# Ledger of designs, part 26: VH-VL binders against UPF0738 protein ABC2521

Target 1, 124 residues: UPF0738 protein ABC2521, of Shouchella clausii (q5wf04)
Amino acid sequence: MKQYKVSAIEVDEEASTVELEEEIDAQLAARLKPGKRVLVDSDQYAFIYILEDEEAFYAIRFEKNVWPALNEAHKLKTSYYVKLNEHTRLALVDMEEELVFLLENIRGNGNYGEAFEQAVNDAF
Short names: E, the ipSAE of ESMFold2; O, the ipSAE of OpenDDE; V2, 0.75 times the mean of E and O plus 0.25 times the DockQ between their complexes.

## First folded at step 16 (VH-VL; framework fv_rocatinlimab)

Design x2 (from w4 with heavy chain L34V; at its last look DockQ between E and O 0.80; V2 from the best seeds 0.70)
Fold by ESMFold2, look of step 16:
Formats: structure tokens, C-alpha cells, sequence
Structure x2 (fold): chain C 124 residues (1-124), chain A 124 residues (1-124), chain B 107 residues (1-107)
């Protein structure tokens, strides 16, 4: 599965724009759809938003370095858009709802891993 | 040929910890979009989802039971392990493991292959 | 938290008859996350229908699913002896929930 790391999140009052370290070429960008699902990578301390096309899954990785900005967007309950390239932006549908559910599922008992849970508690 | 099989104790005393292992073949948890879930069925009652684990070590727990559950995997052994603490007679059930798949066609979130189940009785 | 209510609880029919099983959700659900399972006595559940209306591999044409929003239906057009079982609907909205089941039994 191809993974794209988030380089920054530009948080505004109503919407947050997610920027990637690597641009997505125009052919792929035109066919991508939001997967409406957020997963965790507890080993690498990341939240992962799933994108898809007709053939495959793709991942948008929110690693610890962007968690402060992610928490800002979360507190403001903004919508999320990812800038795929200079010409294409895609709504990350359900991103906040998925994140809220996942944060609650992680907290309270160490069954995602105690170090990971602590890192989440520190950041959110 | 996809198969799953549950193994573990069939009799557990109240307040003890249950550990169940799901051993599977015909697929790997290193494959994107694949997970294994646990579902139980008390005698004469409906199915109840417990937990799921995916290829990222991403996991989710039933909110009502999350304080008692831990799910882990060993991808190289094709195994998933469920641990449930503080067992009670109401936890008497047949426990199933099942394969979860994401679909590239926008149909997700079902369990397509199931183990035969293992009955766990909790009594003093 | 979505509750799935299946009706009837028990459906007593003869072979050759048409069975209609209802699954009602407490709030609107995406039909692409709605599935049906069959469970025969002493066996594990088996996936019948996914996406509300798509048959899983190896499922006979007499099984069909339909519905959207809060109301979903499984239909068995002509019951065969092997169709007497319990049927469960299932949905996903952040987590999986199952209906209480409909037992289809021989009259």
C-alpha cells in the first residue's frame, strides 16, 4: 500500500488543509476517493486516513510531528482537506468523527500499548 | 483455501482471565485491507462483536468491554490472540474468530470467513 | 449507537414458501455496510449478503437482499430444506452490531 506522510496542517476556523511531503500525480489524484476510515499505527505513532481508487488503498499518515496541529484542528472541529497537488484538493470525509471515536477507544486501559496511549494522552 | 480455527480453554472459573488463539491459513495479516475479529455468541442469544486487529496493528474494541479485552497478533505465525479479564458466568459463549476485509469497491466491514467457534463455559 | 431490530423473531414456513425477513435500524445506515448471515444449528455463521443486496460467493439466486435507510429485507423466494436456520443482519457504524436474529423453522 503506498503511504503519503503529512508535512503540515494549516488550521483555520472552519477548515484544515493537510499538506503532504510528496505530491500525488494528477492521474492518481483525479481518481482518489476518501475511504472514510482512520486507523492507528501504534508502532510508528501515527494516525492513518485511508484513501482509495477503484483498484487499491492509499494512506495519509499523521505522524507525531503533526499531532499538535491535528489536535488544534480537532479542538476546533474543523473539516479536513488534503492538498494532493497544486491543482487538486480532496475532502477527508468523516475524519473528525473517526478521530473522536478512535481517541476514546484508545484511552483508559493500555490495550493499545501503554507507551502509545501515553503519547496520545500527552498530545490530545 | 481460507480457514480459521479457535483454540484455548473450554472451562474457566469466575474472575480468571481467558486467552484464546485464532490460527488461520490462506491469507496473511501483512496484506493491506485485511484484519481478524472476534465475535461471541452466548447460548441461545445473538452475536456480539468484541474486537478487531488489522495489518497495521490497528485495533478496535467493543466500547462496553474494552477495559477487559486485549487483542494482539503474530503475523509470522498467522495467529491472533484475544485476552479477556475478570470472566463471569454471563461471558459463557461460543467464541468465533473471523476474517474482516476492506473492499476496494466501497463495500466494507463484514466478516467473510469464520472459524468453527469454541465454547467457553464460566462456572465455579 | 445503532440498534438493529429483526422481525419476526420466528418465521414458521413450509418448504417451497417465500420467506421475508425484516431488519430495521434505529437510525439511517449506509446500505454498503449492511450484511446478512445464515447460521445453521451447531455451525458458525456464514456470510450471505453484503452491501445490502450483493450475494456472497456460492450463495444461490433464491436469496436476495434489498432496502435502504432504516428498512432492510432478506427474501428467500422458495424455501429449500437446507434454508431452515437463523438469519442475522449486521451493520457497521464505527463498530459492528448484529440484529437479534430471525429463526426460520419448518411448520
Amino acid sequence: as target 1 above (124 residues)
Amino acid sequence: QITLKESGPTLVKPKQTLTLTCTFSGFSLSTSGVGVGWIRQPPGKALEWLAVIYWFDSKLYSPSLKSRLTITKDTSKNQVVLTMTNMDPVDTATYYCARHTFSYKGSYEYFDYWGQGTLVTVSS
Amino acid sequence: EIVLTQSPGTLSLSPGERATLSCRASQSVDKSYLAWYQQKPGQAPRLLIYDASSRATGIPDRFSGSGSGTDFTLTISRLEPEDFAVYYCQQYHKLWTFGGGTKVEIK
Scores: ipSAE 0.648, ipTM 0.875, lowest interface PAE 1.8, mean pLDDT 90
Fold by OpenDDE, look of step 16:
Structure x2 (fold): chain C 124 residues (1-124), chain A 124 residues (1-124), chain B 107 residues (1-107)
Amino acid sequence: as target 1 above (124 residues)
Amino acid sequence: QITLKESGPTLVKPKQTLTLTCTFSGFSLSTSGVGVGWIRQPPGKALEWLAVIYWFDSKLYSPSLKSRLTITKDTSKNQVVLTMTNMDPVDTATYYCARHTFSYKGSYEYFDYWGQGTLVTVSS
Amino acid sequence: EIVLTQSPGTLSLSPGERATLSCRASQSVDKSYLAWYQQKPGQAPRLLIYDASSRATGIPDRFSGSGSGTDFTLTISRLEPEDFAVYYCQQYHKLWTFGGGTKVEIK
């Protein structure tokens, strides 16, 4: 599964734009759809939004370095968009709702891993 | 051919910890979009979802029971383990492990393959 | 949390009759996330319907699902002896919840 790391999150009052470390080619970008799923990588300290096309899943990785920005977006309850390339942006449907649910699921529970749970608590 | 099978103690004393293992074949938790969950059913009662684990180290727990549950995986062994602490007679139930997948269409946010279940009785 | 209420609790019918099972959600459910399971005594649940109206592999066409929003229905057009079982509806919204089940028993 191809994974794209988030380089930055531009937080606005209503919408946050997620920037990637690398651009996605136009052909793939045109096929990508929001998977409406956010997973947790507790080993690598990341939240992962799943994208997909007709054949495969793709990952948008929100690693620990962007959690402060992610938290700012979360506090404002913004919508989320990912800039796939210069010409294509994709709405991360249900990103906030998924994040909220995960945060609640993680908070106060070391069954995700004590260190990870603590890191999440510190960031959010 | 997809199969799942639960194993573990069938009798647990109150306040003890239950450890169940799900051994599966025909699929892998290294595959994106795949998850394995645990569902229990008290005798003569309805089904209750407990937890799920995905690829990566991504987990999700029932909000009401998350403090007592831990789900882990050994991808190399095709096993998922559920632990439940502080068992009580009210936790007497048949415990199932089951597979699910997800997609953009949302057609697979259900459990398509189930183990036969294992009855766990909590009694002094 | 979305609560699914199934009715009736028990449905007593004879082979050959039509069975209509109801699943009502406490709030709107995306039909893509609505499923039905069949469970026979001593067995694990078996996926019956997914996406509210799609039959799982190997499921006879006498089984059909319908509905949207908060009201969903499982219909068995002509009951066969092997159809007498408990049926559960299930939804997904961040987590999985099941209905209380409807027992279809022989009259």
Scores: ipSAE 0.693, ipTM 0.914, lowest interface PAE 0.9, mean pLDDT 94
ESMFold2 (binder alone), look of step 16: mean pLDDT 89; pTM 0.907

Design x3 (from w4 with heavy chain E109D; at its last look DockQ between E and O 0.90; V2 from the best seeds 0.00; counts 0 for: pae E 2.1 > 2)
Fold by OpenDDE, look of step 16:
Structure x3 (fold): chain C 124 residues (1-124), chain A 124 residues (1-124), chain B 107 residues (1-107)
Amino acid sequence: as target 1 above (124 residues)
Amino acid sequence: QITLKESGPTLVKPKQTLTLTCTFSGFSLSTSGLGVGWIRQPPGKALEWLAVIYWFDSKLYSPSLKSRLTITKDTSKNQVVLTMTNMDPVDTATYYCARHTFSYKGSYDYFDYWGQGTLVTVSS
Amino acid sequence: EIVLTQSPGTLSLSPGERATLSCRASQSVDKSYLAWYQQKPGQAPRLLIYDASSRATGIPDRFSGSGSGTDFTLTISRLEPEDFAVYYCQQYHKLWTFGGGTKVEIK
């Protein structure tokens, strides 16, 4: 599964824009749809939003370095958009709702890993 | 041919920890879009979802039981392990592991293949 | 948490008859996340319907699912002897929940 790391999150009061370390080519960008799912990579300390086309899944990785910005967006309960390239932006549908649910699922439980759980608690 | 099979103790004493292992074949948890979940069913009662684990180390737990549950995977062995602490007679149930799938053709979340289940009785 | 209420609790019918099972959600459910399972005595549940109306692989066409929003229905057009079992509806919204089940028993 192709994974794209988040380089930065530009937080606005209404909407947050997610920047990627690398651009996605126009052809793929045109096919991508929100998967409406956020997974947790506790080994690598990341939240992963799933994108999809008709043939495969793709990952937007929110690693620990962008958690402060992610938390700012979370506190404001913004909508989320990912800039796939200079010409295409995609709404990360249900990002906030998924994040909220995961945060609650993680908090107070070391079954995700004690270190990971602590890191999440520190960041959010 | 996809198969799942639960293994572990069939008798547990109160306050002890239950450890169940799901051994599966025909698929891999390294495959995007796949996961393995645990569902239990008390005798004569309805089904209750407990936990799920995906590729990566991505986990999700039932909110009501998350403090007692730990789910892990060994991809190389095609095994998923569920531990449940502080067992009580009320936890007597048939425990199933099942494959979870969400499709890139759409958003689906269901369990398409199930193990035969293992009855776990909690009694002093 | 979305609660699924199935009715009736028990449905007594004869082979050849039509069975209609109801699953009502406490709030709106995307049909993409609504599934039905069949469970025979002493067996594990078997996926029957997904996406509210799509039959799983190997499921006879006498089984059909319908509905949207908060009301979903499983229909067995003509009951076969092997169809007498418990049926569960299931939904996904952040987590998985199951209905209480409907037992289809022979009259």
Scores: ipSAE 0.570, ipTM 0.885, lowest interface PAE 1.4, mean pLDDT 94
Fold by ESMFold2, look of step 16:
Structure x3 (fold): chain C 124 residues (1-124), chain A 124 residues (1-124), chain B 107 residues (1-107)
Amino acid sequence: as target 1 above (124 residues)
Amino acid sequence: QITLKESGPTLVKPKQTLTLTCTFSGFSLSTSGLGVGWIRQPPGKALEWLAVIYWFDSKLYSPSLKSRLTITKDTSKNQVVLTMTNMDPVDTATYYCARHTFSYKGSYDYFDYWGQGTLVTVSS
Amino acid sequence: EIVLTQSPGTLSLSPGERATLSCRASQSVDKSYLAWYQQKPGQAPRLLIYDASSRATGIPDRFSGSGSGTDFTLTISRLEPEDFAVYYCQQYHKLWTFGGGTKVEIK
């Protein structure tokens, strides 16, 4: 699965814009749709928003370095858009709702691994 | 051919920890879109989802049981392991493992292949 | 958590009759995440319908699913002897839940 790391999140009161370390070419960007699912990579300390086209899954990776900004967006309950390239933005539908559920599922039981749970508790 | 099989103890005493292993073949958890979940069914009662683990280290637990459950995988052995602590007679059930699948064409979400199940009796 | 309520609890019917099974959700469900399973005694569940209306591989066309929002229906147009079983609906909204089941039995 191709993964795109988040370089920064620009948090506004109503909407947050997610920036990627690399741009997505126009042809792929035109095909991408929100998968409406957030998953976790506990070994690499990342939250993963799933994107898809008609043949594959793709990932937007929110690694620890952007968790402070992610928490700001989470606290404000903003909508999320990812800047795929200079011409294309895509709404990350259900991002906040999925993140809220994941954070609660992680807390309070150690079943994701104590180090990962600690990292999440420290950041969120 | 895709198969899953549950293994582990069939009799457990109250307050002990249950460990069940799902061994599967015909697919790998390195494949995007796949996961393995655990579902149980008490005698004469409905199905209850317990946990799922995905093609990377993403997992979810039933909120009411999360403090008692841990799900892990060993991709090289095609195995998924569920542990459940503090067993009680009400936990007597047939425990199934099943493959979870996203569909590429619409992010469909279902359990398409099931193991035959193993009855676990909790009795003292 | 979304609760799925299946009705009726039991359908007593004869072979050849039409069965209509209801699954009602406590709040709106994305139909892409709505599935139906068949379970015969002593066997694991078998996937029948996904995406609310799409038949799984090898499922005869006498099985059909429909619905959206909170109301979903499984229909068996003409019951065969092998169709007497328990049927469960299942949904995903952050987590998976199953309905209580509808038992279809011989009258």
Scores: ipSAE 0.588, ipTM 0.845, lowest interface PAE 2.1, mean pLDDT 89
ESMFold2 (binder alone), look of step 16: mean pLDDT 90; pTM 0.911

Design x4 (from v4 with light chain H93Y; at its last look DockQ between E and O 0.18; V2 from the best seeds 0.00; counts 0 for: pae O 8.2 > 2, placed apart)
Fold by OpenDDE, look of step 16:
Structure x4 (fold): chain C 124 residues (1-124), chain A 124 residues (1-124), chain B 107 residues (1-107)
Amino acid sequence: as target 1 above (124 residues)
Amino acid sequence: QITLKESGPTLVKPKQTLTLTCTFSGFSLSTSGLGVGWIRQPPGKALEWLAVIYWYDSKLYSPSLKSRLTITKDTSKNQVVLTMTNMDPVDTATYYCARHTFSYKGSYEYFDYWGQGTLVTVSS
Amino acid sequence: EIVLTQSPGTLSLSPGERATLSCRASQSVDKSYLAWYQQKPGQAPRLLIYDASSRATGIPDRFSGSGSGTDFTLTISRLEPEDFAVYYCQQYYKLWTFGGGTKVEIK
């Protein structure tokens, strides 16, 4: 699975824009749809939003370095958009809802690992 | 066709470590959106989830058994291995491996394909 | 931990009758992350229903799931001889837990 790391999150009161370390080519960007799923990589301290086309899944990785910005967006309950490239943006549908769900599930849950849980508790 | 099969010792002595291998076909853990988990069932009793490993190598364990469990994958061999330390007669059960698949509605998965299970007896 | 309580423990019915199985959660199972499995003696569980009401591939339409929140139901509209088995509910909203099972046996 191709994974794209988030380089930054530009937070506005109504909408947050997610910037990637790597641009997605125009052909793929045109096919991508929101997967409406957020997964947890507790080993690597990341939240993963799933994108998809008709053939495969793709990952947008919110690693620990962007959690402060992510928390800011979360506190404001913004919508989320990812900048796939200079010409294409995609709404991360249900990002906030999924994040809320995961945060609730992680807190007090030792299955994710004590260190990860603590990191999440510190960040959010 | 998707198949899973458990293998390992069927008899373990108390305090020994159980190592079970799940060998599967018809799918790959290199495919996004898939995971493999272990579930056990004592004779005549209900099912109990033990552990799961995802395609991106994230792992989760049962809270009550976490300290005793380790799950790993070898994608090239289509195998997932579960180790459980300090076995006790109370751990006597049929052990299943099963494939996780995405829920349409969110981040967590259900078990859509199961192995036939292997009965592990812990006895002196 | 979400505890799932299934009722009744045993359901004795005849072929052709309607079976109604209950699964109650100790707390709300949001997004209807609830599955049902069928298990026959000596066999592995088989997925019947996922997301509370979606039938798995190959599952006859006489099986249906419903419910939300804390109360979920599996219905077998007309029992066939092969339907006599143990049925488990499972939530996957917070990790994974199973109910205690309901045995559907022939009357």
Scores: ipSAE 0.015, ipTM 0.611, lowest interface PAE 8.2, mean pLDDT 90
Fold by ESMFold2, look of step 16:
Structure x4 (fold): chain C 124 residues (1-124), chain A 124 residues (1-124), chain B 107 residues (1-107)
Amino acid sequence: as target 1 above (124 residues)
Amino acid sequence: QITLKESGPTLVKPKQTLTLTCTFSGFSLSTSGLGVGWIRQPPGKALEWLAVIYWYDSKLYSPSLKSRLTITKDTSKNQVVLTMTNMDPVDTATYYCARHTFSYKGSYEYFDYWGQGTLVTVSS
Amino acid sequence: EIVLTQSPGTLSLSPGERATLSCRASQSVDKSYLAWYQQKPGQAPRLLIYDASSRATGIPDRFSGSGSGTDFTLTISRLEPEDFAVYYCQQYYKLWTFGGGTKVEIK
């Protein structure tokens, strides 16, 4: 699955814009749709938003280095948009709902891995 | 041919910890879009989802049971393990493991192949 | 959490008859996350329908699904002896939930 790392999150009062380390070409950007799911990579300390087209899944990776900005967006309950390239934005539908549910699911008896749970608790 | 099989104890005392292993073949959790979930069914009652683990070691737990559940995987052995603490007679059920899969036309959440199930009785 | 209510609880029919099974959700669900399973006594569930209306691999065309929003239906156009079983609907919204089941039994 192709993964796109988040380089920064620009947080505003109502909307957050997610920037990627790598631009997505216009052909692919036109086909992409929000998958409306957030997963975790507990071994690499990342949250993963799923994007899809007719043939494949793609991942937007929120690694630990952007968790401070992600928490800011989360506390403000902003909408999320990913900047696919200079001309195309895509709404990350359900991003906040998925993140809220996932953060609550992670907290507990260390069943996502104690180190990962501690990292989440420290950041959020 | 895709197969899954549950193994573990058939009788557990109250307050003890249950450990169940799902051994599967015909697919790998290194494949994008796949996961293994656990579902239980009390005698004569409906199915209840417990937990799922995905190809990224991403996981989710039933919110009402998450403090008692741990799901882990060993991708090289094609195994998924469920641990459930503090067993109670109401936890008596047939426990199934099942393959989770997505469709590339969109994110769809269903279980397409199931193990035969294992009955776990918690003494009263 | 979304509750799925299946009706009727038991449906008594003869081979060759049409069966219509209902699944009602407590709030609107995305039909892309609506599935149906068949379960025979002593056996694991078997996926019949996904995406509310798409048949799983190897499922005969006498099984069909329909519906959206809160109301979903499984139809068996012509019951065969092997179709007498319990049928469950399932949805996903942050977590998986199953309906209580409809038992289709021989009259």
Scores: ipSAE 0.634, ipTM 0.866, lowest interface PAE 1.8, mean pLDDT 90
ESMFold2 (binder alone), look of step 16: mean pLDDT 90; pTM 0.906

Design x5 (from v4 with heavy chain Y56H; at its last look DockQ between E and O 0.88; V2 from the best seeds 0.00; counts 0 for: pae O 4.1 > 2)
Fold by OpenDDE, look of step 16:
Structure x5 (fold): chain C 124 residues (1-124), chain A 124 residues (1-124), chain B 107 residues (1-107)
Amino acid sequence: as target 1 above (124 residues)
Amino acid sequence: QITLKESGPTLVKPKQTLTLTCTFSGFSLSTSGLGVGWIRQPPGKALEWLAVIYWHDSKLYSPSLKSRLTITKDTSKNQVVLTMTNMDPVDTATYYCARHTFSYKGSYEYFDYWGQGTLVTVSS
Amino acid sequence: EIVLTQSPGTLSLSPGERATLSCRASQSVDKSYLAWYQQKPGQAPRLLIYDASSRATGIPDRFSGSGSGTDFTLTISRLEPEDFAVYYCQQYHKLWTFGGGTKVEIK
């Protein structure tokens, strides 16, 4: 599964824009749609929003370095958009709802890993 | 062909920990979009989802039972293990493991293949 | 948590008759996350319908699903003897929940 790391999150009052370390080509960007799911990579300390096209899944990785910004967006309960390239933006549908659920699911649950659970608690 | 099979003790004493293993074939948990979940069903009652583990090792637990549940996978053995602590007679049920699938046609999620289930009785 | 209420609890019909099963959600459910399962006595559930209206692989066309929002329906156009079972609806919204089931029994 192709994964794209988040380089930054520009947090606004109503909407947050997710910036990627690399742009996604126009052809793929045109096919991508939100998967409406956020997964957890507890080993690498990342939240992963799933994108998809007709043939494959893709990952937007929110690694620990962007958690402070992510938390700011979370606190404001913003909508989320990812900038796939210069001319394409995609709404990360259910991002906030998924994040809220995961945070609650992780809290007090060492089954994700004690260190990871602690890191999440510290960040959010 | 896809198959799943539950194994473990069929009799557990109160306060003991239940450990169930799901052994599957016909697919791999290294495949994107696939996961394995556990669902239980008390005798004569409805189904209750317990936990799921995804190909990316992300996990979700039933909010009401998360403190008691641990789900892990061994991809190399095609096994998923569920542990449930502090068992009580109320936990008597048939426990199923089932394959969870992300559809590539869209953002669909379902349990498409199920094990035969194993009846676990909690009794003194 | 979204609660799914299935009705009726028991449906007594004869082979050849039409069965209509209802699944009502306590709040709106994305149809893409609504599924139906069949469970015969002593067996594991079997996926029938996903995406509210899509038949799973190998499912006869006498089974159909419909609905949106809070109201979903499973229809068996002409009951076969092997269709007498318990049917569960299921939804996903952050977590998975099942309805209480509808037992389709022979009249």
Scores: ipSAE 0.024, ipTM 0.725, lowest interface PAE 4.1, mean pLDDT 92
Fold by ESMFold2, look of step 16:
Structure x5 (fold): chain C 124 residues (1-124), chain A 124 residues (1-124), chain B 107 residues (1-107)
Amino acid sequence: as target 1 above (124 residues)
Amino acid sequence: QITLKESGPTLVKPKQTLTLTCTFSGFSLSTSGLGVGWIRQPPGKALEWLAVIYWHDSKLYSPSLKSRLTITKDTSKNQVVLTMTNMDPVDTATYYCARHTFSYKGSYEYFDYWGQGTLVTVSS
Amino acid sequence: EIVLTQSPGTLSLSPGERATLSCRASQSVDKSYLAWYQQKPGQAPRLLIYDASSRATGIPDRFSGSGSGTDFTLTISRLEPEDFAVYYCQQYHKLWTFGGGTKVEIK
């Protein structure tokens, strides 16, 4: 699965814009749809928003370096958009709802891994 | 051919920890879009989802049971393990493991292949 | 959580008859997350319908699904002896939930 690492999140009052380390070419960007699902990579300390087209899954990776900005967007309950390239933005539909559910599911049990749970608790 | 099989003790005492292993073949959890979940069925009652683990070690637990559940995988052995603590007679059920599949064509959330199930009885 | 209520609880029919099974959700469900399973006595569930209306691999044409929003239906156009079983609907909204089942039994 191709994964696109987040370089920064620009948090505004109503909306947050997710920037990627790598631009997505216009042809792919035009085909991408939000997958409406967030997954956890507990081994590498990341949240993953799923994107898809008719043939494959793609991922937007929120690694620990952007968790402070992600928490800011989460506390403000902003909508989320990813800047795929200079001309295309895509809404990350359901991002906040999925994140809220995951954060609750992770806490309190150590069953995602104690180190990972601690990192999440420290950041969120 | 895709197969899954549950193994573990069929009789446990109250307060003990149940450990069940799902061994599968015909697919790998290194494949994007796949997961393995655990579902139980008390005698004469409906199915109840317990937990799922995905190809990226992403996991999710039933909110009502998450304090008692741990799910892990060993991709090299094609195994997924469920641990459930503090067993009680009410937890007597047939426990199934099943393959979860995302569809590249859309966001589908279903279990397409099931193990035969193993009845776990909780009694003294 | 979304509660799925299946009706009727038991459907007594003869081979050759049409079976209509209902699944009602407590709130709107994305039809792409709606599935139906068949379970025969002593066996694991078998995926029958996904995406509310798509037949899983190897499922005969006599099985069809429909519906959207809160109301979904499984139809078996002409019951065959092997179709007497329990049928469960299933949805996903943050977590998976299953209906209570409809038992289709021989009259």
Scores: ipSAE 0.503, ipTM 0.840, lowest interface PAE 2.6, mean pLDDT 90
ESMFold2 (binder alone), look of step 16: mean pLDDT 90; pTM 0.908

